# Ledger of designs, part 323: VHH binders against q84jc2

Target 1, 232 residues: q84jc2
Amino acid sequence: MSKMRNLVEEKFLEFYESWVIQLELYLHQLLIAHNNNTMSETELRHLISKLTTHHKAYYTAKWAAIREDVLAFFGSVWLNPLENACSWLTGWKPSMVFRMVDRLRKSRVVLVEAQVKKLEELRVKTKFDEQKIEREMERYQVAMADRKMVELARLGCHVGGESVMVVEAAVRGLSMGLEKMVKAADCVRLKTLKGILDILTPPQCVEFLAAAATFQVQLRRWGNRRHYVTHS
Key: E = the ipSAE of ESMFold2; O = the ipSAE of OpenDDE; V2 = 0.75 times the mean of E and O plus 0.25 times the DockQ between their complexes.

## First folded at step 21 (VHH)

Design gh3 (framework vhh_7z1x_3; at its last look DockQ between E and O 0.88; V2 from the best seeds 0.85)
Fold by ESMFold2, look of step 22:
Formats: sequence, C-alpha cells, structure tokens
Structure gh3 (fold): chain B 232 residues (1-232), chain A 125 residues (1-125)
Amino acid sequence: as target 1 above (232 residues)
Amino acid sequence: QVQLVETGGGLVQPGGSLRLSCTASGFTFDDYAMNWVRQAPGKGLEWLSAISSGGGYTSYADSVKGRFTISRDNAKNTLYLQMNSLQPDDTAVYFCAKEIDMWTQEYPGSDFDYWGQGTQVTVSS
C-alpha cells in the first residue's frame, strides 16, 4: 500500500528543509552585499565565513546520517527528481563548480593573472581527483558485481538462513565501500570550494557564493515546478 | 594543541544512568561533528553516536538507539552523552572523537583525527 520512509530519510528530510531555508536567508545577505557596496572587507569575510560554516554543517550532518544509511543518499527523498538526476556520487560534481567561476569572469569581474593561474591549477587538480574517484568506483563496482554473480548463482541452490546471511554480508560490504567513496568525493568537493574561496578576493567570493546558492535554489524550484506539472 | 577530555564515567547498577561529558580545546569546536565511541574489554572499537556541527542532526548505532542521547553545547565547547537503561554489556571505555577536517584534506580512510583518553563505564550489580 503506502511507502514508509526509513528513520534516516525522515530525519534528514527535516534537517535538509531547515538547512535550505537558512541557505536562502544567507543568499539574501549575499545579494545585499553584492548589490550594495557598503560592506567592509572584514564584514564580507564574516559573511563568507557564515556561508562556509553553513556548508560544513551540511556535510557533518550528511556524514552522521550515512553512518546509518548511505543508500538513502542515492536517490534521496529530500531532493526532487531533477536534483537527484544532477548528482554525482551524492552531490555536485567538483569539476562543474568552475562553471560558476567562468561565469564570474564573463560578468565584468576582473581576475588578475595570478588568480587565473591559480584557478587553472586548481581546476586541473580537481579534475584529476574527480577522475581518480571515478576509477576507484568503477573498480569497486566490478568487484561487487563479480562477488554478487557468484552469490546469486549459489542462492539458486540454497534457500534459507544461509542465503540471507550471505546477502546481508554482501550488502554490508557494498555499503562500507560506498561510504568511503562518498566521503572521498565530499572531501574533494570541500577542498575545491576552499581552494576557490582562498584564491578569490572577498567581493569575488560573495559573487561566487551567491551564484552557487542561486543555482542550488533554482534547481530545487525548477525541479519542483516540473514535478508538480507532471503529476497534474 | 587539540585536546578532548572525557568525564562522568563510573560504576553503576544495571538499569542505571550516567551522563558523560567531553570538553574540547585547541580547535573551533562548532565547525565539526563530534562522536562517541566505546571499547569493551577484549573487543574492538564500536561507534555509538554522532552529532552534526550545529547539533541539527544526530545518529545512533542500533545497540544504543532509544537509550542514549547525544547533545552538545557549542558555547561551552562540550559534548554530552546521556546513557539510560545501562546493561552489563555497556561496560567499556568511552571515547569522545573529533571528525576530520573535510575542508582541508583528502579523505584519509577514517572519520576521526583526535580522540580523548577515555572514561571507564562499568555496569555491574
């Protein structure tokens, strides 16, 4: 009859909705800072710090939740289908964040040569780290498929408690490997974000964070509208 | 220097309660998730509970769910574990653990970078 969400999904949905509301409030502050040039560098750095703390808070909650159920983060109930379709290993793809940087460079933001050089070095490093994770995940998926093919063949001959125990062990092994891969991806995401913010000046950081938050909010809004229309 | 100091352990009868505290220094406490982990005699480490940096999300191992409650006071740099309905198999050294700095490093293959020295909890009639 009806689907029951597990406890992790229910709890993280509640957390995520609150987290997004606060992100929208910070976006408002970022847009004020961007559009009204009355804030000092110290005030801008304080606002940037609030945004980075907010993003860190998301990941600390995520890692707490994935210790209970990493699979909830693949096809998450707190995201609409468009948001889920845009996910790479349970989140934004690290190399894609440089689209926001490219947008800043096209929108009358002047980056000095030293910044451009450092950003290109970071882009290359980020892509390398991303590809390393993709290769590791491919190897893990192959290893799990080989193990599962053998166990599926054996399950055809052995029905009962032993079959359940073997399946449970295989799922546990998959979950542990997925947790490590997700955490590795998250560290690449956060290291990339920190790298960008370290290279940009405080006004440029405000523009970048505003663009990133706007994209996240728009993706949620557009995906919710499309979802509602297709259900009507 | 990062320091985590657990207190509040002791001897308690089955069914009893204890409240553990962990005071933290040497890092920005409210930027990190905090965890409780225990080691029973002759056993490996068992993760018990995590709390997100702002306290907005908590998680628990099945073995303690419903009996233990994690909380934090970021103004006091203190982590807590309220332990109710204690049983003899809860006897262990209890450690406070700091989550790694996701912001500055590649994932090192483990979630925790600093631990306290632990506090002994003994549940015995």
Scores: ipSAE 0.780, ipTM 0.920, lowest interface PAE 0.8, mean pLDDT 85
Fold by OpenDDE, look of step 21:
Structure gh3 (fold): chain B 232 residues (1-232), chain A 125 residues (1-125)
Amino acid sequence: as target 1 above (232 residues)
Amino acid sequence: QVQLVETGGGLVQPGGSLRLSCTASGFTFDDYAMNWVRQAPGKGLEWLSAISSGGGYTSYADSVKGRFTISRDNAKNTLYLQMNSLQPDDTAVYFCAKEIDMWTQEYPGSDFDYWGQGTQVTVSS
């Protein structure tokens, strides 16, 4: 049975579809810039800025939506099952983007030793931050199964109004924790992205962003084909 | 320096309307989501509404859904809150709040880094 979408899900779905369309347009520009090498450094920086601004916009919308319903993002209906399967705390896993950086190293792009070192340091830091968040996330998840909740589960959720109130309170508590974790994760994502862009030259940034955007767009397409989803 | 200045508050009868404004300065306004928060007498802070940096997404607390509308004019660095069907329990100081810069730091545990001084809204017959 298909899950009925709530208002937040519907609103964010609409937003996300539009956002992805714009991302595809930027991807096209990135690819042109990367393949032609005709753009000046200033032009490349401008393109990079447009992309970063676009990503910022996404997260501002996300956080707005989270304040209304954070749980909607743990079953993101605007994503297909493949995209959801690849999600870490409601988004891309920060350490994953280093795979895109690795691509640069194997391509025509030459990273100097200093860049390689900085990238490695950033990778280590990113991994550390991820693990920290994961540990905290686990605490909230495990806390949901406290003695009272386990007992209520045994008795069933329809024993009475008081039981319902207890469950709702527990869910609220969890949601508050989840919201914090999601926001923390988003900060790690963006900090990692910024860190990479600060290390790379403008041409390298363009290539990196193109690779990342390509992967995101293709993952969506692959998932849609596989699961017969008609998302844009 | 970052500044947020709320205006538009006042006394209104139940069922009436007010439009609040928040003028921002000292930062790139269109890069940040903005929020409205209020504090009623003897109560804690209550988040009311948020709007994304580009204005493409808005959210509302259940208490104000269908009555309040958040909007922004990035060209004017101004945030708005249209409040309709006001009730006595809407009496509070209303604050404009800037969302944190999530690009540069670890999540500090708070969503907002700057607030205005607030504007008083009183709903009374």
Scores: ipSAE 0.904, ipTM 0.961, lowest interface PAE 0.4, mean pLDDT 93
ESMFold2, look of step 21: ipSAE 0.773; ipTM 0.914
ESMFold2 (binder alone), look of step 21: mean pLDDT 82; pTM 0.828
ESMFold2 (binder alone), look of step 22: mean pLDDT 82; pTM 0.832
OpenDDE, look of step 22: ipSAE 0.892; ipTM 0.962

Design gh4 (framework vhh_7z1x_3; at its last look DockQ between E and O 0.89; V2 from the best seeds 0.85)
Fold by ESMFold2, look of step 21:
Structure gh4 (fold): chain B 232 residues (1-232), chain A 125 residues (1-125)
Amino acid sequence: as target 1 above (232 residues)
Amino acid sequence: QVQLVETGGGLVQPGGSLRLSCTASGFTFDDYAMNWVRQAPGKGLEWLSAISSGGGYTSYADSVKGRFTISRDNAKNTLYLQMNSLQPDDTAVYFCAKEIDMWAQEYPGSDFDYWGQGTQVTVSS
C-alpha cells in the first residue's frame, strides 16, 4: 500500500521500459552506421525513419495515458529523480537540444552555411514557442492558486454534497488546462526534432540521433545507479 | 482522402457482447493513435478508449474499464472494440477517431482530425 502505483503509472511504466529497451537497440544500429561508411543513403533514411517512428510512438502512448491521468507525467514513477529533474513540462526542453547540435558542430560534424542559417532560424522559432508556453503556464499557475481555496473548503467539510460537485468541476478544468499545455509542449518538441532532421543530411541525422539516444540512455543508467535499487 | 468506416453495431440484450470494427484508408494507419468515442441520445460526445500507433499502450474511460477492449490490426488497417457486459446506458452511436499528426503540426487544441459516420449500438430488453 505504501509503495503502490495507480493503474496508469503501472501501465505506462511497463510501456516505457519496453520503449527504452527498443531505443537502446536502435542506438546500437545508429552506432554501427556511424562507425561504418558502407551504408547507402537509402539505408540511412530507413534507419532514420525507424527512429522517428519510435519517437512518434512514444507520444501516441503518452497522449493516450494523459487522457486518463495527466498528473502521472509530473514526477513520473517510470523515471529516476535525475531524469525527472531534467524535465520541462513532462519532457526534454526543445531549445536545449540545440546544445547537442552545437557540440556536434564543434568537434565532429561540418555544416555548410545554409544549414547553419536554417538551424539558427529554427532555434529562434523554438525559443519563441517555448516562451509562449511558459507565459501560458504562468497564467495557469495564477488560476491554480485561485482554486486552492476550494480545496481547503473540501478538507474542512466532509458532508458538503453540492460543494463536492463544484470542486470536481474546478479540478476537471485545471486538469484540462494542464493537459493542453503538455500537448502543446509535445508538439513543439516534435516540430523541433523534425526541423533539425530536415536540415541535416542523412549521415548528420544519424550522428544527431545517436547523440540524443546516448544522452537519454546514459541519463537513465547514471541516475538509476545513484538513486535506485534496480532489478536486472 | 481519409475514410473511417465503422461496422458491427446492432441490437443486443443487457449483459450481451458486440465487437465493433473500423476500417481505415487514405492515411498511414500505423503512424497514428486511434480512438473510440460515443454519443448517447441527447448527450454530448464521450471518449471511451485509445490505442497507441503500434498497439503497445491502451487506455480507457472509467465508464468502460474492464468491459471494453480496444485492439488494432495494422496489417488490415482495422481498429476494433470488443464490448462485453453491455447495459442500457451503453446505447449510443459509436465512432472511431484518428488522432492528429503531432509530428509537424502546432497543437490545434483538439486531439482528433477525422472520424467516421458511426455505428448504432442499442442495448434493450
Scores: ipSAE 0.767, ipTM 0.911, lowest interface PAE 0.9, mean pLDDT 85
Fold by OpenDDE, look of step 21:
Structure gh4 (fold): chain B 232 residues (1-232), chain A 125 residues (1-125)
Amino acid sequence: as target 1 above (232 residues)
Amino acid sequence: QVQLVETGGGLVQPGGSLRLSCTASGFTFDDYAMNWVRQAPGKGLEWLSAISSGGGYTSYADSVKGRFTISRDNAKNTLYLQMNSLQPDDTAVYFCAKEIDMWAQEYPGSDFDYWGQGTQVTVSS
């Protein structure tokens, strides 16, 4: 059975494909900057700014799309199954990026003790925020299975129109909660990213962003090959 | 200080068209998504449309799909709403709304942090 894409899915798919292409271009620039080490601090900061702006653009589009259909993002058709499997509340899990930071510690780049301490504090905070969101998310999910909904489920799908209205109302309620949770998660993602970038030096930021972008792009490629996914 | 100023409202007959503008100042306009919302007499706020920071993505409420078009000119710090096929139930005060800075804070429960004063749109024969 193939799922028909709705308008939001189609529109966001198109947007995301374009966005990923641009990300790959920035990744190339990041890698050049990192490997050659010929860029000035000003140039590096400019490159970092371009990347952060690019990420901001994604989330502004995402939030626009969510207002139409938040549920589309819980079955993101613009992502392959591998990418979806790695998703936390419709995106990358904020605490995951610290794995990229850990890579810096093992590279030629030396993090000073003060940086390491700040990063650890940020990690702890990020994980705490994730857990808070998860608990709230769980409440919305569990609430979907209230007494009325369970009873309607028992009766089947072919009950009267009134039952359909009840289900739709329940779905609307859930969707409103999901939208809040997704937006909260996005704020944690971006705050975490900003926090990391504020702790790192420009060269370290470039290396970090390169690592993160590489992982994102490669994950997409691996998933596409594995599942024979073609988006365009 | 952040300012949003809506213009372009007025009286129009059913089936007519209007183009609203919102001029932004006091923040980096091209870093934020922008929205149009409206409030009809005796009704609550209704979200109508959103546009991403770069303009690459737009969204619409079901009530205005196919009739309204959102756009922006970042060079002019201006947001637009082209409204076609206007009906009497489109009568409302229309507001431009800025999305929150999602980098700077935890989600506060509101999508918008700044609004304009609004512009009146009246659709009547």
Scores: ipSAE 0.900, ipTM 0.960, lowest interface PAE 0.4, mean pLDDT 93
ESMFold2 (binder alone), look of step 21: mean pLDDT 81; pTM 0.820

Design gh5 (framework vhh_7z1x_3; at its last look DockQ between E and O 0.88; V2 from the best seeds 0.85)
Fold by OpenDDE, look of step 21:
Structure gh5 (fold): chain B 232 residues (1-232), chain A 125 residues (1-125)
Amino acid sequence: as target 1 above (232 residues)
Amino acid sequence: QVQLVETGGGLVQPGGSLRLSCTASGFTFDDFAMNWVRQAPGKGLEWLSAISSGGGYTSYADSVKGRFTISRDNAKNTLYLQMNSLQPDDTAVYFCAKEIDMWSQEYPGSDFDYWGQGTQVTVSS
């Protein structure tokens, strides 16, 4: 059975496709900047700013969409199964980006000791924040299985209108919690990204952003090929 | 300092239309999503609509879908709400609200950090 997309899913799909196309364009610019090393610091900073603005724009759209239907993001139809499998609370896991930072350490780029220390501190903080959100998320998820809901589940789906109202109320409660958690997670994502960019030099930022964008784009491509997903 | 100033409210008959404006200052307008919220007499705050920073995405509450349209002009630092087919239950004070800076802080539990003073919309025959 194919799942019918709702209006939010359709709208966000369209937005996301356009956003990804723009991301690919920025990725190309990042790669050029990284490989040629001909850009001035000012130019690099400008490029970094464009990318960060692009990411911010995504989350402003996301939050707008979440206000209509947060549940749509827990089954994101604009993502392929591989992308969804790698998602943490409707997006990339903040601590994952440190793998990209680790790549910098193994590349031609030399991180000074002070940078390494700050990055490690940020990593620890990020992981801590993730865990806090996860614990709170778990509370909302577990709360869905309260006494009434368990009893209704036992009785089946055709008990009557009152039962439907109870379920809907439970879903609303969950959705409100999920919305908060998703937004909290997004703040951790962006704060982590900002933290990394504040620690790195402009050339290092470009390399980092290129690596991250590459991974994101490639993950999408790999998933699309694997699952025969066609995006317009 | 951040300022949001709503205008365009007034008295209108059922079925009529109004266009609200919100002029923003004191922050980089095009970096933030903007929202419209209203408060009817004796009722709580109701979110109505949101628009992404670049205007590429818009969302609406069920109560206003198909009737209201949110838009923005970043060059003018202005947010708009076109309201059509107005009904008596649309009577309320309408506020524009700025979304929080997700880039610089942990989620505080509120989506908005700044509000305008509001503009009164009255729908009556």
Scores: ipSAE 0.904, ipTM 0.962, lowest interface PAE 0.4, mean pLDDT 93
Fold by ESMFold2, look of step 21:
Structure gh5 (fold): chain B 232 residues (1-232), chain A 125 residues (1-125)
Amino acid sequence: as target 1 above (232 residues)
Amino acid sequence: QVQLVETGGGLVQPGGSLRLSCTASGFTFDDFAMNWVRQAPGKGLEWLSAISSGGGYTSYADSVKGRFTISRDNAKNTLYLQMNSLQPDDTAVYFCAKEIDMWSQEYPGSDFDYWGQGTQVTVSS
């Protein structure tokens, strides 16, 4: 069940709830634009810019919160268990977003060969960047486990306030390393998003953004229903 | 050309207040988080506070929480720091810093890409 929430968790929960509500409002605009082909290219680009700005705002808030408590983003209280289970390093996995593009291509988005080639190049680059981060995370987990074992042994020989200061310094060092990896992952996420939007035409961008926002909203709704009906 | 200019520093008595401003140009101010950082004499850089691009989220270092308030006016391209209950150990050069563009190819290992020249705050009788 729910653990005691600290200040960062409470404040970011409030931010995130408002952010999702606004995302749902933008989704409505995306669906209108998706189903109504009378909007000008300029109007579509403006809507795409609103979505891009909204996603950037999330990450600027996330990075501000991480400076106080990066661990709040691992098993987040503002996400349901399904959302948390789907997270890769505190967010969506960059390479998996291409499944969304593949589904759109299969249904009604027609991509020219030049776009397909650029998307494949981006997918390979994205997977390469992911794998690099995964190797760094594995190295970090080994180092963190070793540090935890040493600190547990030292706590058995506790020397009052001096021991607390040493433990706090060790925890801070580990948290700083984790912050760097989360930020690296976020940069891969945003670079991938930008890359996809640069390759797609404005109507295709609207279709992609609508699908992505729909998935995010439905994952939240479906996970809340499962959470609601479970009693243990 | 990105420019960040801090103003509002000066000499203040212990317990006093100051409001710092940072005017920004050369980039789309409302796309980026902004930060305040200080450097006390003979010490390294200390991060103080961050504000998200729209102003919807703020965070603070423990050393200033409850005493300092970060804010921004995106229409004026200006970042603010309201500093209350100032004490001698708040004496430092205060910098505003722009967060990196997260669209970069790879995280560069540093959160800030541009800094102002700083403004001196001195808390003394």
Scores: ipSAE 0.764, ipTM 0.912, lowest interface PAE 0.9, mean pLDDT 85
ESMFold2 (binder alone), look of step 21: mean pLDDT 81; pTM 0.810

Design gh6 (framework vhh_7z1x_3; at its last look DockQ between E and O 0.87; V2 from the best seeds 0.82)
Fold by ESMFold2, look of step 21:
Structure gh6 (fold): chain B 232 residues (1-232), chain A 125 residues (1-125)
Amino acid sequence: as target 1 above (232 residues)
Amino acid sequence: QVQLVETGGGLVQPGGSLRLSCTASGFTFDDWAMNWVRQAPGKGLEWLSAISSGGGYTSYADSVKGRFTISRDNAKNTLYLQMNSLQPDDTAVYFCAKEIDMWSQEYPGSDFDYWGQGTQVTVSS
């Protein structure tokens, strides 16, 4: 029932688990900073920089992994089910990050009207960028349908050495197209994160990053707990 | 001004080894993934290997897996490629390449924004 991991999946899982452990350590620092009014702006910006560097590091590793095998990131059963819930080009839909922003606004964090306006402008821009990627995905899906003969040849009904080479080249082209779209989505995710951090004050950035890290750590724990229970 | 300078190429006999270095300047080296790419005479570019910004993840093309090892020393702003069991079809110009700034832009359709001038590796008797 469960699909077996390939080597890229196994290697990236090892990286991801160590990355989440380090994220949890940074979360402790974020929570201390949130509770300590005596931290300087310089100290807060240093901590924020550590978190942004940590998020960038995740994506540099992800891009290295998908260059080796992008298909390893589609439907991997060895990532927990909650982490696999992202069906939008192997990651969270970029605009979903605004749910965290909305939680901050409903908490005791006060955003001034200028910040609210800029955040709404960013939300609209992010959704526009998502729509651009969706249009590319639709065009890719049409191109994939036009390659239907390639799919049939994959099943081995097409005889000939040149036919095998054509199938191999077509499959490589489809994988490269998927890779480019995943990378485009990642750039939107990172650009949106940067935009949010640029609009928020340093204390608000610490609150936002703490909320995001808390959610990601909890999502990993809930998924791993469910897997452990059902496996046991 | 971003600069990447490859060194360590040369002539080597089949079965031999070389170690390439790439010294980086003009950017914060440890923020970015780095890559090795080669171009054989009259052929297109072939990606060989990538290493994540902290060095915690490495990947390789099938053509070099098991023979080549990528590494980095972030304190020295230097990327390395250890090449073992070299064969004549490894003859190429070898480039180091910096991954694009994924943080600040739309994806431009390609992964690399800066390249070195390359170092020649020639494998022959």
Scores: ipSAE 0.727, ipTM 0.901, lowest interface PAE 1.0, mean pLDDT 80
Fold by OpenDDE, look of step 21:
Structure gh6 (fold): chain B 232 residues (1-232), chain A 125 residues (1-125)
Amino acid sequence: as target 1 above (232 residues)
Amino acid sequence: QVQLVETGGGLVQPGGSLRLSCTASGFTFDDWAMNWVRQAPGKGLEWLSAISSGGGYTSYADSVKGRFTISRDNAKNTLYLQMNSLQPDDTAVYFCAKEIDMWSQEYPGSDFDYWGQGTQVTVSS
């Protein structure tokens, strides 16, 4: 049975599709910059800035949307099942991007010891922050199954108007917690990204961003083919 | 320093319309999402609407959906709120609020980091 999309889902779907198209354009620019090595440092920095701004735009939209309906992001209809399966608290898992950094280390890019050390420190911190958020998330999830909710579940969903009010209150409470957790997770994502970009040289940043964007775009393509999802 | 200045408030009859403006300074306006919130007499703060940095996405509280429209002009560093079909329960002080810096915050304690002084909207016959 196909799920009907709500207004937030439809609006964000449209936004996200447009955003992804723009991401692909930037990816193309990143790849050109990476392969030709003809761009000046200033030009590379400008390109990096465009990408970071693009990501900022996404999160400003996301945070606007979650104020209206945060639950929509825990079943993101604008993502295919593969993308959703890879999602951590409504987005990419911050610690995952270090796999892209590892690619740099194995490529022609030479990271100096100081960079490697800083990256490792950042990785450790990122993982720590992830775990903190996960623990807090668990608290909200478990709290949903309080005594009242368990009892209502036992009695059924249509006992009366009062039961509906109790459920709605519980959902509101959960939603408020989820919004906080999503925002916290996004902050970890962005700090991790910023941290990496601050450690890398401009050419290395371009390569890193290209790798990350490639993975994101390809994951979407792979998932769409596998699950026969059509996006505009 | 960051400044947000709301204007456009006033007295209007039920069913009437107002357009609020918020002029921003002291930060890169087009990098941030902006919000409208209000506080009615004896009530807490109520979020009304948000708009993404580029204006590509807007959201609304149920209480104002279909009646209020948020927009922005980044060239003018100005946020707008078109309010139609105003009712007495819309009487409040209206504030524009800047979204927190999510790049510098580890765990946001607040949704907003800067507010204006507000503008009074009174809906009365």
Scores: ipSAE 0.888, ipTM 0.953, lowest interface PAE 0.5, mean pLDDT 92
ESMFold2 (binder alone), look of step 21: mean pLDDT 80; pTM 0.801

Design gh7 (framework vhh_7z1x_3; at its last look DockQ between E and O 0.93; V2 from the best seeds 0.00; counts 0 for: unsure alone 58.1 < 65)
Fold by OpenDDE, look of step 21:
Structure gh7 (fold): chain B 232 residues (1-232), chain A 125 residues (1-125)
Amino acid sequence: as target 1 above (232 residues)
Amino acid sequence: QVQLVETGGGLVQPGGSLRLSCTASGFTFDDHAMNWVRQAPGKGLEWLSAISSGGGYTSYADSVKGRFTISRDNAKNTLYLQMNSLQPDDTAVYFCAKEIDMWSQEYPGSDFDYWGQGTQVTVSS
């Protein structure tokens, strides 16, 4: 519970807290736009653009941080346990957002057949990409337990000298692999998001983004209440 | 077309300071993270620093932490690197590099898709 945080964790925590606050503000705007239905298409597109830019900002920051310490994201201290439990390769699972799309279909929003078809194609592609990444991730994880590492593990705390160097090298190797996998996953996330937004009309995009942001914000709130998380 | 142009390099004495600039064009500058990378004689490329699209987050390699500061002016489409306490080991060609567009492609295995021509920094007494 009382983990010592490194500098990357502290910096990213601060960034993320600010980012979430801004997300909540955008969520409010999305909800207003969705409920009032008085905004022009141009205005809606502008709002959508603001949200997408906000998400871009997050991932550019994330990648910057990963270059310093990718392992910090495999135990993200800026997230509560519930958020972490729902994380796939340090973020939301791309295929999950289609649940938000499904919400649209059950609402007053009518998706035309062409949209439904494209969304299904995108869903299939997204899942396929997820599986590829998962398989590659497993390779890196399993590779950590090679013959040398298993033997060193047997030696326990009596490891020193060259043995320590071997462990460090193994960790570096893993970290490099993890960084690639995380970045690959992020690309799948963003490509999926973009794909959805390209298929939906501006009003539908607003509703979708509102649903997604709502879920993200509520998940954080639920987790914070449950685990009494404080970042101060 | 995407273009990155580095300036500000030169000869400086140990302990001195230098400020590099990178002017970007041909893409939406404020949508992308930017990086500084260097290549010393006979050595490979070394990443030095990154800055998020909005400038809200910065990162540094251990070799330059506390000495170098990355910043950006999105209104001017310009990336900066303030280099203080320069050492002979900092002698290299310095490049600004654009991060890939994460929205439009699968991860290609490289973080950067465009580089500048580089600017020479020489630290010598």
Scores: ipSAE 0.899, ipTM 0.960, lowest interface PAE 0.4, mean pLDDT 93
Fold by ESMFold2, look of step 21:
Structure gh7 (fold): chain B 232 residues (1-232), chain A 125 residues (1-125)
Amino acid sequence: as target 1 above (232 residues)
Amino acid sequence: QVQLVETGGGLVQPGGSLRLSCTASGFTFDDHAMNWVRQAPGKGLEWLSAISSGGGYTSYADSVKGRFTISRDNAKNTLYLQMNSLQPDDTAVYFCAKEIDMWSQEYPGSDFDYWGQGTQVTVSS
């Protein structure tokens, strides 16, 4: 037997594969820019804009997909198990990105005192926003544990009766609540990214984006070495 | 100033087709998902379809899946809705809606921050 896959999962898998291929191409451009001093500030800002536009495009596709089926994003079929194990509310945990900033600070990136202060302020705000979302998500922890039950209830909606109508309403209510939580988390993710890029200089932004893209690409490659399907 | 202008509505017989257009200005069109929403007489707003910023992903409400096709031309800042096999229940004012700026805003509990005045579609036998 295999896991049930629906049209949302199939369509988003196709989108995601194309999106990752383009991310890898942008990673190569970031690495070239990082290793060469020939690019002007204007050229660096243009490259940074390409990366931010690419990340925005992912989330606009994700939000379109969750309107059809938010549950597809909990334990996503298009992600390997290693990628799924790193997920918090269907994506990277916003506060975890500061560990990457801290590692860059210790190795290659030199930050001035004013930048460090602004990054700490952003870290505190990001953590606060995460905690708000986690408190609200506690109300939906049962839905996560009962995903198989919810999927069976959706399949059972082909039969008439009072209990079927109650199950359908419960599934819709859980799905709408989960959509709200995912959308809130995504906004925190994107605002945190914008905040970091606004604080860093263009060369520092290139370094950060290269590290982030490298991590994401490597996480996919390492997870795909095993008995899981992958395409690029 | 953000502006969304819908055109292409009209009167059509059941089974007929219409193509709606939405011309956008005042924001970076290719940076945002776009949506179609309708409001039938005496009813609330019904989401119909979404398209991602680059056009690489589309989604549809069950009520229109298979009959309606969303598309966009980012070079012309224009969103489209091709509506086929129209039925009387499709009679409504159709709105083009801009998704919130996820990059700069907290999630406000509503997915859309701007839409136009709409275009009337009437399907009558």
Scores: ipSAE 0.690, ipTM 0.890, lowest interface PAE 1.4, mean pLDDT 82
ESMFold2 (binder alone), look of step 21: mean pLDDT 77; pTM 0.775

